# Miniprotein binders against Mucin-6 (MUC6): the designs that were tried, part 25

Target 1, 185 residues: Mucin-6 (MUC6), of Homo sapiens (Human) (q6w4x9r395to579)
Amino acid sequence: GHCSLEGGSFVTTFDARPYRFHGTCTYILLQSPQLPEDGALMAVYDKSGVSHSETSLVAVVYLSRQDKIVISQDEVVTNNGEAKWLPYKTRNITVFRQTSTHLQMATSFGLELVVQLRPIFQAYVTVGPQFRGQTRGLCGNFNGDTTDDFTTSMGIAEGTASLFVDSWRAGNCPAALERETDPCS

## First folded at step 18 (miniprotein)

Design fb1 (from hb2 with E34Q)
Fold by OpenDDE base, last read:
Structure fb1 (fold): chain B 185 residues (1-185), chain A 119 residues (1-119)
Amino acid sequence: as target 1 above (185 residues)
Amino acid sequence: SEEEKIKEIREEVKKLLEEARKLIEEAKKAGDEQAVWLLEIAVRLLEEALKTGDPERISYALLFLSMALITVAEKKGDPKAVELLEKAQELLRKALEENNPELIKEAIKLIKEAAELLG
């Protein structure tokens, strides 16, 4: 399953459902029992301009009981709150650069993250087949059915992206704005 | 020439790839899953870097390889290998900053030496 966060406000789910939203919050991208130590992948969005429609991804966060990794455009910060030299590794997670503009987080448990740092901060999430039907969050449920990708944190299938996205926020943030468009357009 | 330098680097990286593959097999035999996992990533990175021969990609791949090998060295209790690899990482970072292929070559030499110690 491949989930992409592109163009500042475009998301394509594991089931290849594209949608767009504008929000300035931290959202859960991926939760799964397949992630060890109650792990979760999150996305941080912020304002990139003056208008409400000018929002962009500014960081990706992996959080578990054992690890906290924050990947932003300029830094990789871990549990101690300090920027780390790359490559970084733990027992089952590693963060490294492929190029000056491409960063990757690899894991031994089937989660991969590729981040394009410039010119636009974008992220690509890949999960192994063991995650099928066992994912939750903005990246969807990875069950091959696009029609139920907008399942909220409460298990309710929504017809619009806004309510879906808002249900996965990790804080008290403004409501998301939605526009269903092709991320590649 | 610069082209010749890159050619030499590519050849040396190919040799390191072979060494890394050997170390993967050893790690498998030893049941060191972490080492296997990290070294496999290193191999993939090096292979990808070799497709273009881009010194930048090569340097980043070698940085990762060095990190992976440090992990192995620490588990085996080989401080000399660790030292060599840490120095290699320093050189590679400098190589990236200065865009200096000579530093890459020097780093490769150290990595190779360390790999030999670990094999």
Scores: ipSAE 0.845, ipTM 0.931, lowest interface PAE 0.6, mean pLDDT 93
Fold by ESMFold2, fold request of step 19:
Structure fb1 (fold): chain B 185 residues (1-185), chain A 119 residues (1-119)
Amino acid sequence: as target 1 above (185 residues)
Amino acid sequence: SEEEKIKEIREEVKKLLEEARKLIEEAKKAGDEQAVWLLEIAVRLLEEALKTGDPERISYALLFLSMALITVAEKKGDPKAVELLEKAQELLRKALEENNPELIKEAIKLIKEAAELLG
């Protein structure tokens, strides 16, 4: 299974459902019982241009009870707040640079992440077959059916990306329309 | 020439791949799951780097291989192999900063020596 975060605001789910969204928040990309220690993969989006409607990916976070690995567009990698030299490893996670512009997080539990740092910060998530039908979040449910990939955190299948995406916010960050104001308002 | 230096590096990497594959089989027999996992990643990275012939890709792959071998060396209690591999990583970081393939060749010699101690 492949899920991608490209062009700053575009997502393609594990079931190949494409969509685009705008928002300034941290979102749950992937939750699954297959991730140890209650692990989750998260994406951080923020404003990227002069328009209030333009946002882009600025960081990817892997969070579990043991680790908080942050990969930021400033090219710094931290675990639990401490900057790490690459290549870096724990018992079951390793982070290393493939090239000057790409780095990778590999795990022993079937999750792999490739991050393009430049020219545009992009992320590519790969999960093994044991994740089929067992994922939740912005990357969808990986059940082979694109019609229900927009399932919210409350288990409701939505017809629009906006409601789906907003349901996967991590923390108290309001929807883009509620948070951002038009300068002419 | 630059072409000749890159060809020499690729031939030495192919020799390291053979040694790394041998160490993977030894790690499997020893039940060292972390070593198997890390070394298999290292082999894949080196194979991909060889397809491109890009010394930058080769250097990053060799940095990873060195980390994987340090893991093996620490479990075997071989401080000489650790020392060689740490020196190799220093050379590879300098090679990346200076864009200097001669430092890559020096690092490969150290990695190969360490791999022989561990094999």
Scores: ipSAE 0.764, ipTM 0.908, lowest interface PAE 0.8, mean pLDDT 88
Fold by ESMFold2, fold request of step 19:
Structure fb1 (fold): chain B 185 residues (1-185), chain A 119 residues (1-119)
Amino acid sequence: as target 1 above (185 residues)
Amino acid sequence: SEEEKIKEIREEVKKLLEEARKLIEEAKKAGDEQAVWLLEIAVRLLEEALKTGDPERISYALLFLSMALITVAEKKGDPKAVELLEKAQELLRKALEENNPELIKEAIKLIKEAAELLG
């Protein structure tokens, strides 16, 4: 399964459903029982231009009971707030550069993340087949059916990206609809 | 020439790949799951880097291999192998900053010496 976060706040789910949203918050990309220690992958979006609808990815976070790995737009990688030299490893996670512009997080539990640092900060999430039907978040539910990929944190399938995205907020931030200025969202 | 230096580096990486594959098999026999996991990543990174011939990608792959081998060396209690691998990482970081392929070749020699100590 592949999920992508590309420029202009475009997302493509594990079931290949594309959508766009505009928001300045941390969002849950992926939750799954396949992630150890209550792990979750999250994305941080912030303002990137003149319009309130111009938002972009500025960081990706892997959070569990043991680790908080932050890969940020400034090319610094931290774990639990401490900057790390790359390549870096824990017992089941490693972070390293593939090239001067691409960084990878690999795990022993079937999650892989590739981050394009430049020219535009983008992220690509890959999960193994054991995750099929067992994911939640902005990357969708990975069940082979795009019609229910907009399932909210309360288990309700929505017809619009904005309501779906808003339900996956992590923390205190404005709802995506309140920040929306693009009539196509 | 610079082209000849890159060709030589690629040939030395191919030799180092064979040594890394042998260490993977040894780690499997020993039940060292983390070493197998990290070394298999390192082998894939080196194979991908060789397809491009890009010394930058080769350097990043060798940095990863060095970290994987340090993990093995620490478990075996081999401080000399750790020292060689840390020096190789220093050379590789300098090679990346200076765009100096000769430092890559020097790092490969240290990595091969460390790999011999480990297996």
Scores: ipSAE 0.791, ipTM 0.920, lowest interface PAE 0.8, mean pLDDT 88
Fold by OpenDDE base, fold request of step 24:
Structure fb1 (fold): chain B 185 residues (1-185), chain A 119 residues (1-119)
Amino acid sequence: as target 1 above (185 residues)
Amino acid sequence: SEEEKIKEIREEVKKLLEEARKLIEEAKKAGDEQAVWLLEIAVRLLEEALKTGDPERISYALLFLSMALITVAEKKGDPKAVELLEKAQELLRKALEENNPELIKEAIKLIKEAAELLG
């Protein structure tokens, strides 16, 4: 399954459903029992302009009981809040540069993250087949059905992206705005 | 020429790939899953870097290989290998900063030496 966060506010789910939203919060991208130590992948969005529609991805965070890894345009920060030299590794996670503008987080448990740092901060999430039907969050449920991708954290199918996205907030943040558009357009 | 240097680097990287593959097999036998995992990534990165011959990509791949080998060296208790690999990483970082392929070649020598110690 491939999930993409592109163009600042565009998301394509594992099931290839595209949608757009504007929010300034941290959202859960991926939760799954396949992630060890209650792991979760999250996306941090922030205001990039003066209008409510000017929002962009600013960081990706992997958080588990054992590890916290924050990938932003400027740095990679780990548990203690210190920037680390790359390549970085733990027991089952490694973060490294492929190029000056491309960073990757690889794991031994079937999660891969590729981050384009510049010119636009974008992220691409890949999960193995063992994750099928076992994912939750903004990246969807990876079950081959696009019609149920907007399933909330409470297991309710929503018809709008805004309500769907809001349900996956990792904190107390303003409501997200919805704009229907093709991320590839 | 620069092209000749890159050619030489490519050849040396191919040799390192073979060594890395050997170490993967040894790690498998030893049951060191982490080492296997990291070294396999290193191999893929090196292979990808060789497709283009881009010194930048090669350097990043070698940085990763060095990190992977340090992990092995630490587990085996070989401080000499660790030292060599740390020096290699330093050279590779400089190579990236300076865009200097000669530093890459020097780093490769150190990595090869370390790999031999670990094999």
Scores: ipSAE 0.855, ipTM 0.935, lowest interface PAE 0.5, mean pLDDT 94
Fold by OpenDDE base, fold request of step 24:
Structure fb1 (fold): chain B 185 residues (1-185), chain A 119 residues (1-119)
Amino acid sequence: as target 1 above (185 residues)
Amino acid sequence: SEEEKIKEIREEVKKLLEEARKLIEEAKKAGDEQAVWLLEIAVRLLEEALKTGDPERISYALLFLSMALITVAEKKGDPKAVELLEKAQELLRKALEENNPELIKEAIKLIKEAAELLG
């Protein structure tokens, strides 16, 4: 399964459902029982301009009981608040630079993350087949059905991206805006 | 020439790839799952870097290999290998900053030496 965060406000789920939202919060991209130690992948969005529609991805966060790995747009990688030299590794996670513009987080448990730093901060999430039907968050549920990707944190299928996205907020933030746009269009 | 230097680097990287693959097999036998995992990534990165021959990508791949080998060296209790690999990493970082292929070659020598110690 491949999930992408592109163009600052576009998301394509594991099931290849594209949608757009504008928010300035931290959102859960991926939760799964397949992630050890209650792991979760999160995305941090912030304002990139004056208008509410000018939002962009500014960081990706992997959070578990043991680690809080942050990859930010300023190319700084931290774990539990401490800056780390790349390549960096923990027991089952490694973060390294592939190119001058691309970072990668690889894991031993089937989660891969590629971060494009420039010209736009973008992220690409890949999960192994063992994650099928066992994912939740903004990246969807990876079950081959696009119609139920907007399942909220409470397990309710929503018809709008806004309500769906808002349900996956990781903090106190304003409501997100939505637009039905194909990022590949 | 620069082209010749890159060619030499590629050949040396190919040799390191073979060594890394051997170390993977050894790690499997030892039951060191982390080492296997990291070294497999290193191998993939090196293979990808060789496709383009880009010194930058090669350097990043070698940095990763060095990190992976440090992990192995620490588990085996080989401080000499760790030292060599840390020096290699320093050279590779400098190589990236200066775009200097000679530093890559020097780093490869150190990595090779360390790999031999770990084999």
Scores: ipSAE 0.863, ipTM 0.937, lowest interface PAE 0.5, mean pLDDT 94
Fold by ESMFold2, fold request of step 24:
Structure fb1 (fold): chain B 185 residues (1-185), chain A 119 residues (1-119)
Amino acid sequence: as target 1 above (185 residues)
Amino acid sequence: SEEEKIKEIREEVKKLLEEARKLIEEAKKAGDEQAVWLLEIAVRLLEEALKTGDPERISYALLFLSMALITVAEKKGDPKAVELLEKAQELLRKALEENNPELIKEAIKLIKEAAELLG
């Protein structure tokens, strides 16, 4: 299964259902019992800086009880906010560069993440067949049926992306007007 | 010439791939599942880099191989191999910064020396 986050705001689910959204928040991309230690992938979106209504992907986060890995355009940060030299490894996760523009996270538990750092920050999630029917989040449920890919965190299939996406927010999200302030100017 | 240097690098990488595959089989016999996992990734990265002939991809793949071999060296308790591999990583990072194939070739020599200590 493949799920992609492209063009700053576009998502294609494991079942190939495309949608677009804008929001300033951290969202759950993927949860599954196949991920060890309550692992989850999350996506961080923030204002793009090209218009006040547009947001784009700025980071991808893998979080479990054992590991926290934040991949952003200029650094990989792990446990306790410490930046790491690449290649990096744990017992079952490794993060490395394929090229100057592409970074990969590989795991021994069937999750792979490829991040394009330039020219636009994009992410590509791949999961093995053991994940079929056992995923939830913005990447959908991977059951071969696009009609229920917009299933909310409460298990309700929605007809609109906005209700679905809002249900998967993973943190406090300040008002957009507060984030438009430029503290450095 | 630059063409001759790249050709030499590719031939040395092919030799290093043969050694890496032997180390994978040894790691399997030893039950070292993490070494097998990391070395198999390293072999795949090197094979892909060879298809392109791109010195930058080769350098990133060699950086990963060096990390995988450090994992093996630490489990075997071989500080000389670790030192050689850490030096190889320093050379490869500098090669990437300077786009300098001479540093890649030098790093490969250190990696091969470390692999001999581990085999």
Scores: ipSAE 0.750, ipTM 0.906, lowest interface PAE 0.8, mean pLDDT 86

Design fb1 (from hb2 with E34Q)
Fold by ESMFold2, fold request of step 24:
Structure fb1 (fold): chain B 185 residues (1-185), chain A 119 residues (1-119)
Amino acid sequence: as target 1 above (185 residues)
Amino acid sequence: SEEEKIKEIREEVKKLLEEARKLIEEAKKAGDEQAVWLLEIAVRLLEEALKTGDPERISYALLFLSMALITVAEKKGDPKAVELLEKAQELLRKALEENNPELIKEAIKLIKEAAELLG
């Protein structure tokens, strides 16, 4: 299972469902009982310039009861708020560079993350087959059916990416913008 | 020449891979799941780096291997192996900073010595 976060807020789910959104929040990418210690993978988006409707990925966060690993576009990696030299490991997670432009997070529980730092900050999530049918969040439910990948945090299938994405917000932040508004203001 | 230095580094990495694979088999026999996991990642990274011949990729892969071997050395209580591997990491970080392949060769020799102590 592959999920990607590319360009200006483009997402492709584990079931290959593509969508985009505009939002400046932390979102749940992946929740699963297969992640130990109530783990979740999250993505942080912010505005990408002078355009009010353009947003881009600025960090990826793995959060559990044990760890809060943040990989940010400034190329700093932290765990529980403390900056770490790479390569870095815990008992079941390691973060390292493969090249000057790519970081990887590998785990012993079937989650892998590749982060392209340059020229544009992008992320690629891979999960093992044990995750099939066991995921929730922006990366979808990994059940082989794209028609229900827009299932909200309340279990409701939505027809638009905007409503789906908003339901997966993980903090206080504005709702995702669907379009530019108020051209005469 | 630069090409000859890279060729020598690649040959030394191939020899080091043989040693790393032996340590993986030893870790499997010992039931050391973390060592197997980390060393298998290290072998994959080195194999990928060899396909390119890129000294930066080789250096990053060797840094990872050194971390994996330090983990093994600490578990076995071998402070000499840890010392060698920490020195190798210092050389590799300097090699990356200076784009200096001779430091990569020096680091590989230390890593091989440490691997022999652990095998």
Scores: ipSAE 0.786, ipTM 0.915, lowest interface PAE 0.8, mean pLDDT 87
Fold by OpenDDE base, last read:
Structure fb1 (fold): chain B 185 residues (1-185), chain A 119 residues (1-119)
Amino acid sequence: as target 1 above (185 residues)
Amino acid sequence: SEEEKIKEIREEVKKLLEEARKLIEEAKKAGDEQAVWLLEIAVRLLEEALKTGDPERISYALLFLSMALITVAEKKGDPKAVELLEKAQELLRKALEENNPELIKEAIKLIKEAAELLG
């Protein structure tokens, strides 16, 4: 399964459903029992302009009981605030640069993350087949059905992105705005 | 010439690839799953870098290889190998900053020496 966060506010789920939202919060991208140590992948969005519709991805965070990795445009921070030189490794996670503008997080448990740092901060999430039907968050449920990708944190399938996205907020943030748009348009 | 230097670097990287593959087999025998995992990534990165011969990509791949080998060296208790590899990483970072292929060559020498100690 491939999930993409592109163009500042566009998301394509593992099931290839595209949608757009505007929010300034941290959201759960991916939760799964397949992630060890209660791991989760999160996306941080912030205001990029004056308008409420001007939002962009500013960081990706992997958080588990063992590790915290924050990837932003300017730096990679690990161990709850300690900046590490790349390449970085733990028992089952490694973070490294492929090029000056592309960074990768690789794991031994079937999660891969590629981040384009410049000119636009974008992220691409790949999960192995063992994750099928066992994912939750903004990247969807990876079950081959696009119609139920907007399943909330409470397990309710929504017809629109707004309530879906809001349900996956990791903190107290304003409500998101939605507009279903093809990221390739 | 610069072209000749790049050619030499490519040849040396090919040799390192062979050494890395040997170390993977040894790590498998030792049951060091982490080492196997990291070294396999290193090999893929080096192979990809060699397709273009881009010094930048080569440098990043070598940085990763060095990190992977440090992991092995620490587990084996070889401080000399760790030291060599840390120096190699320093040179590679400098190579990236200065776009200096000579520093890459020097780093490769250190990595090779460390790999020999670990083999």
Scores: ipSAE 0.855, ipTM 0.935, lowest interface PAE 0.6, mean pLDDT 93
Fold by OpenDDE base, look of step 18:
Structure fb1 (fold): chain B 185 residues (1-185), chain A 119 residues (1-119)
Amino acid sequence: as target 1 above (185 residues)
Amino acid sequence: SEEEKIKEIREEVKKLLEEARKLIEEAKKAGDEQAVWLLEIAVRLLEEALKTGDPERISYALLFLSMALITVAEKKGDPKAVELLEKAQELLRKALEENNPELIKEAIKLIKEAAELLG
């Protein structure tokens, strides 16, 4: 399964459903029993302009009981605030540069993350087949059905992206705005 | 020439790839899953870097290989290998900063020496 966060406000789920939202919060991208130690992948969005519709991805965070990794445009921070020289590794996670503009987080448990740092901060999430039907968050449920991708954190299928996205907020922040359009259009 | 240097680097990287593959097999025999995992990533990175021959990509791949080998060296209790690999990482970082392929070559020498100690 491949999930992408592109163009500042566009998301394509594991099931290949594209949608757009504008929010300035931290959102859960991926939760799964397949992630060890209650692991979760999160996306941090912030205002990138004056308009409410000008929002962008500014960081990706992997958080578990054992690890915290924050990937931003400027740095990779681990262990609650320590910047690390890359390549970095833990027991089952490694973060390294592929190029001057691309970082990768690889894991031994089937999660891969590629981050484009410039010119636009973008993220690409890949999960193994073992994750099928076992994912939750903005990246969807990876079950091959796009119609139920907007399932909220409470297990309710929503028809709009805004309510779906809002349900996956990791903190207290304003409601998201939506525009369901094809990112390629 | 610059082209010749890159060619030499590519050849040396190919040799390192072979060594890394051997170490993967050894790690498998030893049941060191982490080493296998990391070294396999290193091999993939090096292979990808070789496709383009980009010194930058090669340097990043070698940084990763060095890290992976440090992991092996620490488990084997070989501080000399660790030292060599740490120095290699330093050189590779400088190589990236200075865009200096000669530093890459020097780093490769150290990595090769370390790999030989670990094999």
Scores: ipSAE 0.842, ipTM 0.928, lowest interface PAE 0.6, mean pLDDT 94
Fold by ESMFold2, last read:
Structure fb1 (fold): chain B 185 residues (1-185), chain A 119 residues (1-119)
Amino acid sequence: as target 1 above (185 residues)
Amino acid sequence: SEEEKIKEIREEVKKLLEEARKLIEEAKKAGDEQAVWLLEIAVRLLEEALKTGDPERISYALLFLSMALITVAEKKGDPKAVELLEKAQELLRKALEENNPELIKEAIKLIKEAAELLG
C-alpha cells in the first residue's frame, strides 16, 4: 500500500483514489491497529503564501505513546520536542537522510515514510500487506474499494473530499476546501 | 585525482559490504532482531549508493551503517568499537560539509576496524 502527499495539496490514497484539498490544520493520515502503542501518522498543512486560500504540506508527524517524531519543511527532525542528529533510531523506528533532499523513516512494524524536502515538501507513505483493510484517515481504508475511501472519523462514507478531510482534523481548525478561493474575484 | 579517490572509496565500500553481510548472519544466529533489521537497511543503502558512485550518497549510507554497528557494539559491550564508529560518523559529517572524499576514506578505515572487533 502506497499513499502520497504531493504538490503541496494533492493526496492519493492506498487504493489509488486522488483528491485535493486546502486547509490549515493537522490531519490524521493513517491510524491502524497494526501501529504499536496507539500510533498514528499525521500531516500538517499551512498557508503556502501563493494565494489567500492555498495551503501546502509543512510537516509530517508520527505519534505514539512513546514517540512524537516531527519531520518539518525546515529540515529539522525532533522526537518529543528534542532535535535529533541523523541517522536517529529508537527500538523500532529509524530516521535518516538518503540524499541531501530526501529523508526516510523506516520501522520494524511495516510503516515506511519517504519525505522529499526540496524543491517541494512531499511525503510518500508505504505500508505492508498486514495493513490491508485495517487503515483509516486521509490515506483511506486500504480495502481495494475506492467507493468508501472517503470514510470519515465517524465511520460514514462521504462523496466529497472536503467533508472527508474535515472529519480527520486533529484540532479546532477552519473547514477545508477542494479548491482555492481568491477573495479578489 | 578525484576520480581515483572515488574509485578507491567504492572498492573499500564493496569490502565493507561483505563484512556487514557476515555481521547480519551472526546477528541472525544470535536472535538479535534489531541488528538484523538495521544492518539489512544499511546494506541496501550502500548497494544503492554504489550504483551511483556519488560520494554524498555513500557518506549518508556509511553514517547509517555506523549507527547500526554502534547498536551491535553496545549489545556486545565493546566500547572501543563504539568509539571508532562515533569518530567515523564525525568524519562523515565533516566530509559532507566539506565535500572531501579523503575524510570518507578515513571513516571507512575506522568502520572496518570496528567491524573486525565485532566479528
Scores: ipSAE 0.780, ipTM 0.915, lowest interface PAE 0.8, mean pLDDT 89
Fold by OpenDDE base, fold request of step 19:
Structure fb1 (fold): chain B 185 residues (1-185), chain A 119 residues (1-119)
Amino acid sequence: as target 1 above (185 residues)
Amino acid sequence: SEEEKIKEIREEVKKLLEEARKLIEEAKKAGDEQAVWLLEIAVRLLEEALKTGDPERISYALLFLSMALITVAEKKGDPKAVELLEKAQELLRKALEENNPELIKEAIKLIKEAAELLG
């Protein structure tokens, strides 16, 4: 399954459902029992302009009971809150540069993250087949059905993105705005 | 010439790839799953870098290989290998900053020496 966060506010789920939202919060992208130690992948969005619609992805965070990795445009920060020299590794996670503009987080448990740093901070999440039907968050449920991708954290299927996205907030943040768009826009 | 230097680097990287593959097999025998995992990534990165011959990609791939080998060296208790590989990483970072292929070549020498110690 491939999930993408592009253009500052555009998301394509594992099931290839595209949607757009504007929010300034941390959101759960991916939770799954397949992630060890209650791991979760999160996306941090912030204001990129003066209008409510000017929001952008500013960081991706992997958080588990054992690890915290924050990938931003400028640095990679780990558990101790310090910027790390790359490549970085733990027991089952590594973060490294492929090019000057591309970072990757690779894991031994079937999660891969590619981050484009420039010109726009974008992220691409890949999960292995063992994750099928076992994912939740903004990236959807990876079950081959796009119609139920907007399932909230409470297990309710929503018809629009706003309530869906808001349900996956990781903190106290304002409500998100939604706009359905073409993936090519 | 610059082209000649890149050709030389490519040839040396190919040799390192072979050494890395050998070390993967050894790591498998030793049951070091982490080493296997990291070295396999290193091999893939190097292979991809060789497709383009881009010194930047090669440098990043070699940085990763060095990290993977440091992991092995630490587990084996070989501080000399660690030292060599850390120096290699320093050279590679400088190579990236200065766009200097000579530093890449020097780093490769150190990585090879370390790999020999670990093999």
Scores: ipSAE 0.848, ipTM 0.932, lowest interface PAE 0.6, mean pLDDT 94
Fold by OpenDDE base, fold request of step 19:
Structure fb1 (fold): chain B 185 residues (1-185), chain A 119 residues (1-119)
Amino acid sequence: as target 1 above (185 residues)
Amino acid sequence: SEEEKIKEIREEVKKLLEEARKLIEEAKKAGDEQAVWLLEIAVRLLEEALKTGDPERISYALLFLSMALITVAEKKGDPKAVELLEKAQELLRKALEENNPELIKEAIKLIKEAAELLG
């Protein structure tokens, strides 16, 4: 399964459903029992301009009971709150540069993350087949059905992106704005 | 010439790839799953870098290989290998900053020496 965060506010789910939203919060991107130590991948969005429609991805965070990894445009910060030199590794996670503009987080448990730093901060999430039907968050449920991708954190299928996205907020943030747009257009 | 230098680097990287593959097999026999996992990533990165011969990609791949080999060296208790590989990483970082292929060649020499100690 492949999930993409592109163009500042566009998301394509594991089931290939595209949608757009504008929010300034941290959202759960991927949660699954297949992630060890209650691991979760999160996306941090912030204002990139004056208008409410000017929002962009500013960081990706992997958080578990053992590890916290924050990937931003300028640095990679880990558990101790200090910027780390790359390549970085733990028991089952590694973060490294592929090029000057591309980072990758690789794991031994079937999660891969590719981050484009410039010119636009974008992220691409890949999960193995063992994750089928066992994912939750903004990347959807990876079950081959696009119609139920907007399932909220409470297990309710929504028809629009706004309530879906808001349900996956990791903190107390303003409500997100939705716009149905094809990210490939 | 610069082209000749890159050609030489490519040949040396191919040799390192073979050594890395051998070390993967040894790690499998030893049951070191982490080493296997990291070295396999290193091999893939090096293979991808060799497709274009881009010094930047090669440098990043070698940085990762060095990190993977440090992990092996620490587990085997070989501080000399660790020292060589840390120095190699320093050279590779400088190579990236200065866009200097000579530093890549020097780093490769150190990585080879370390790999020989670990083999």
Scores: ipSAE 0.849, ipTM 0.933, lowest interface PAE 0.6, mean pLDDT 93

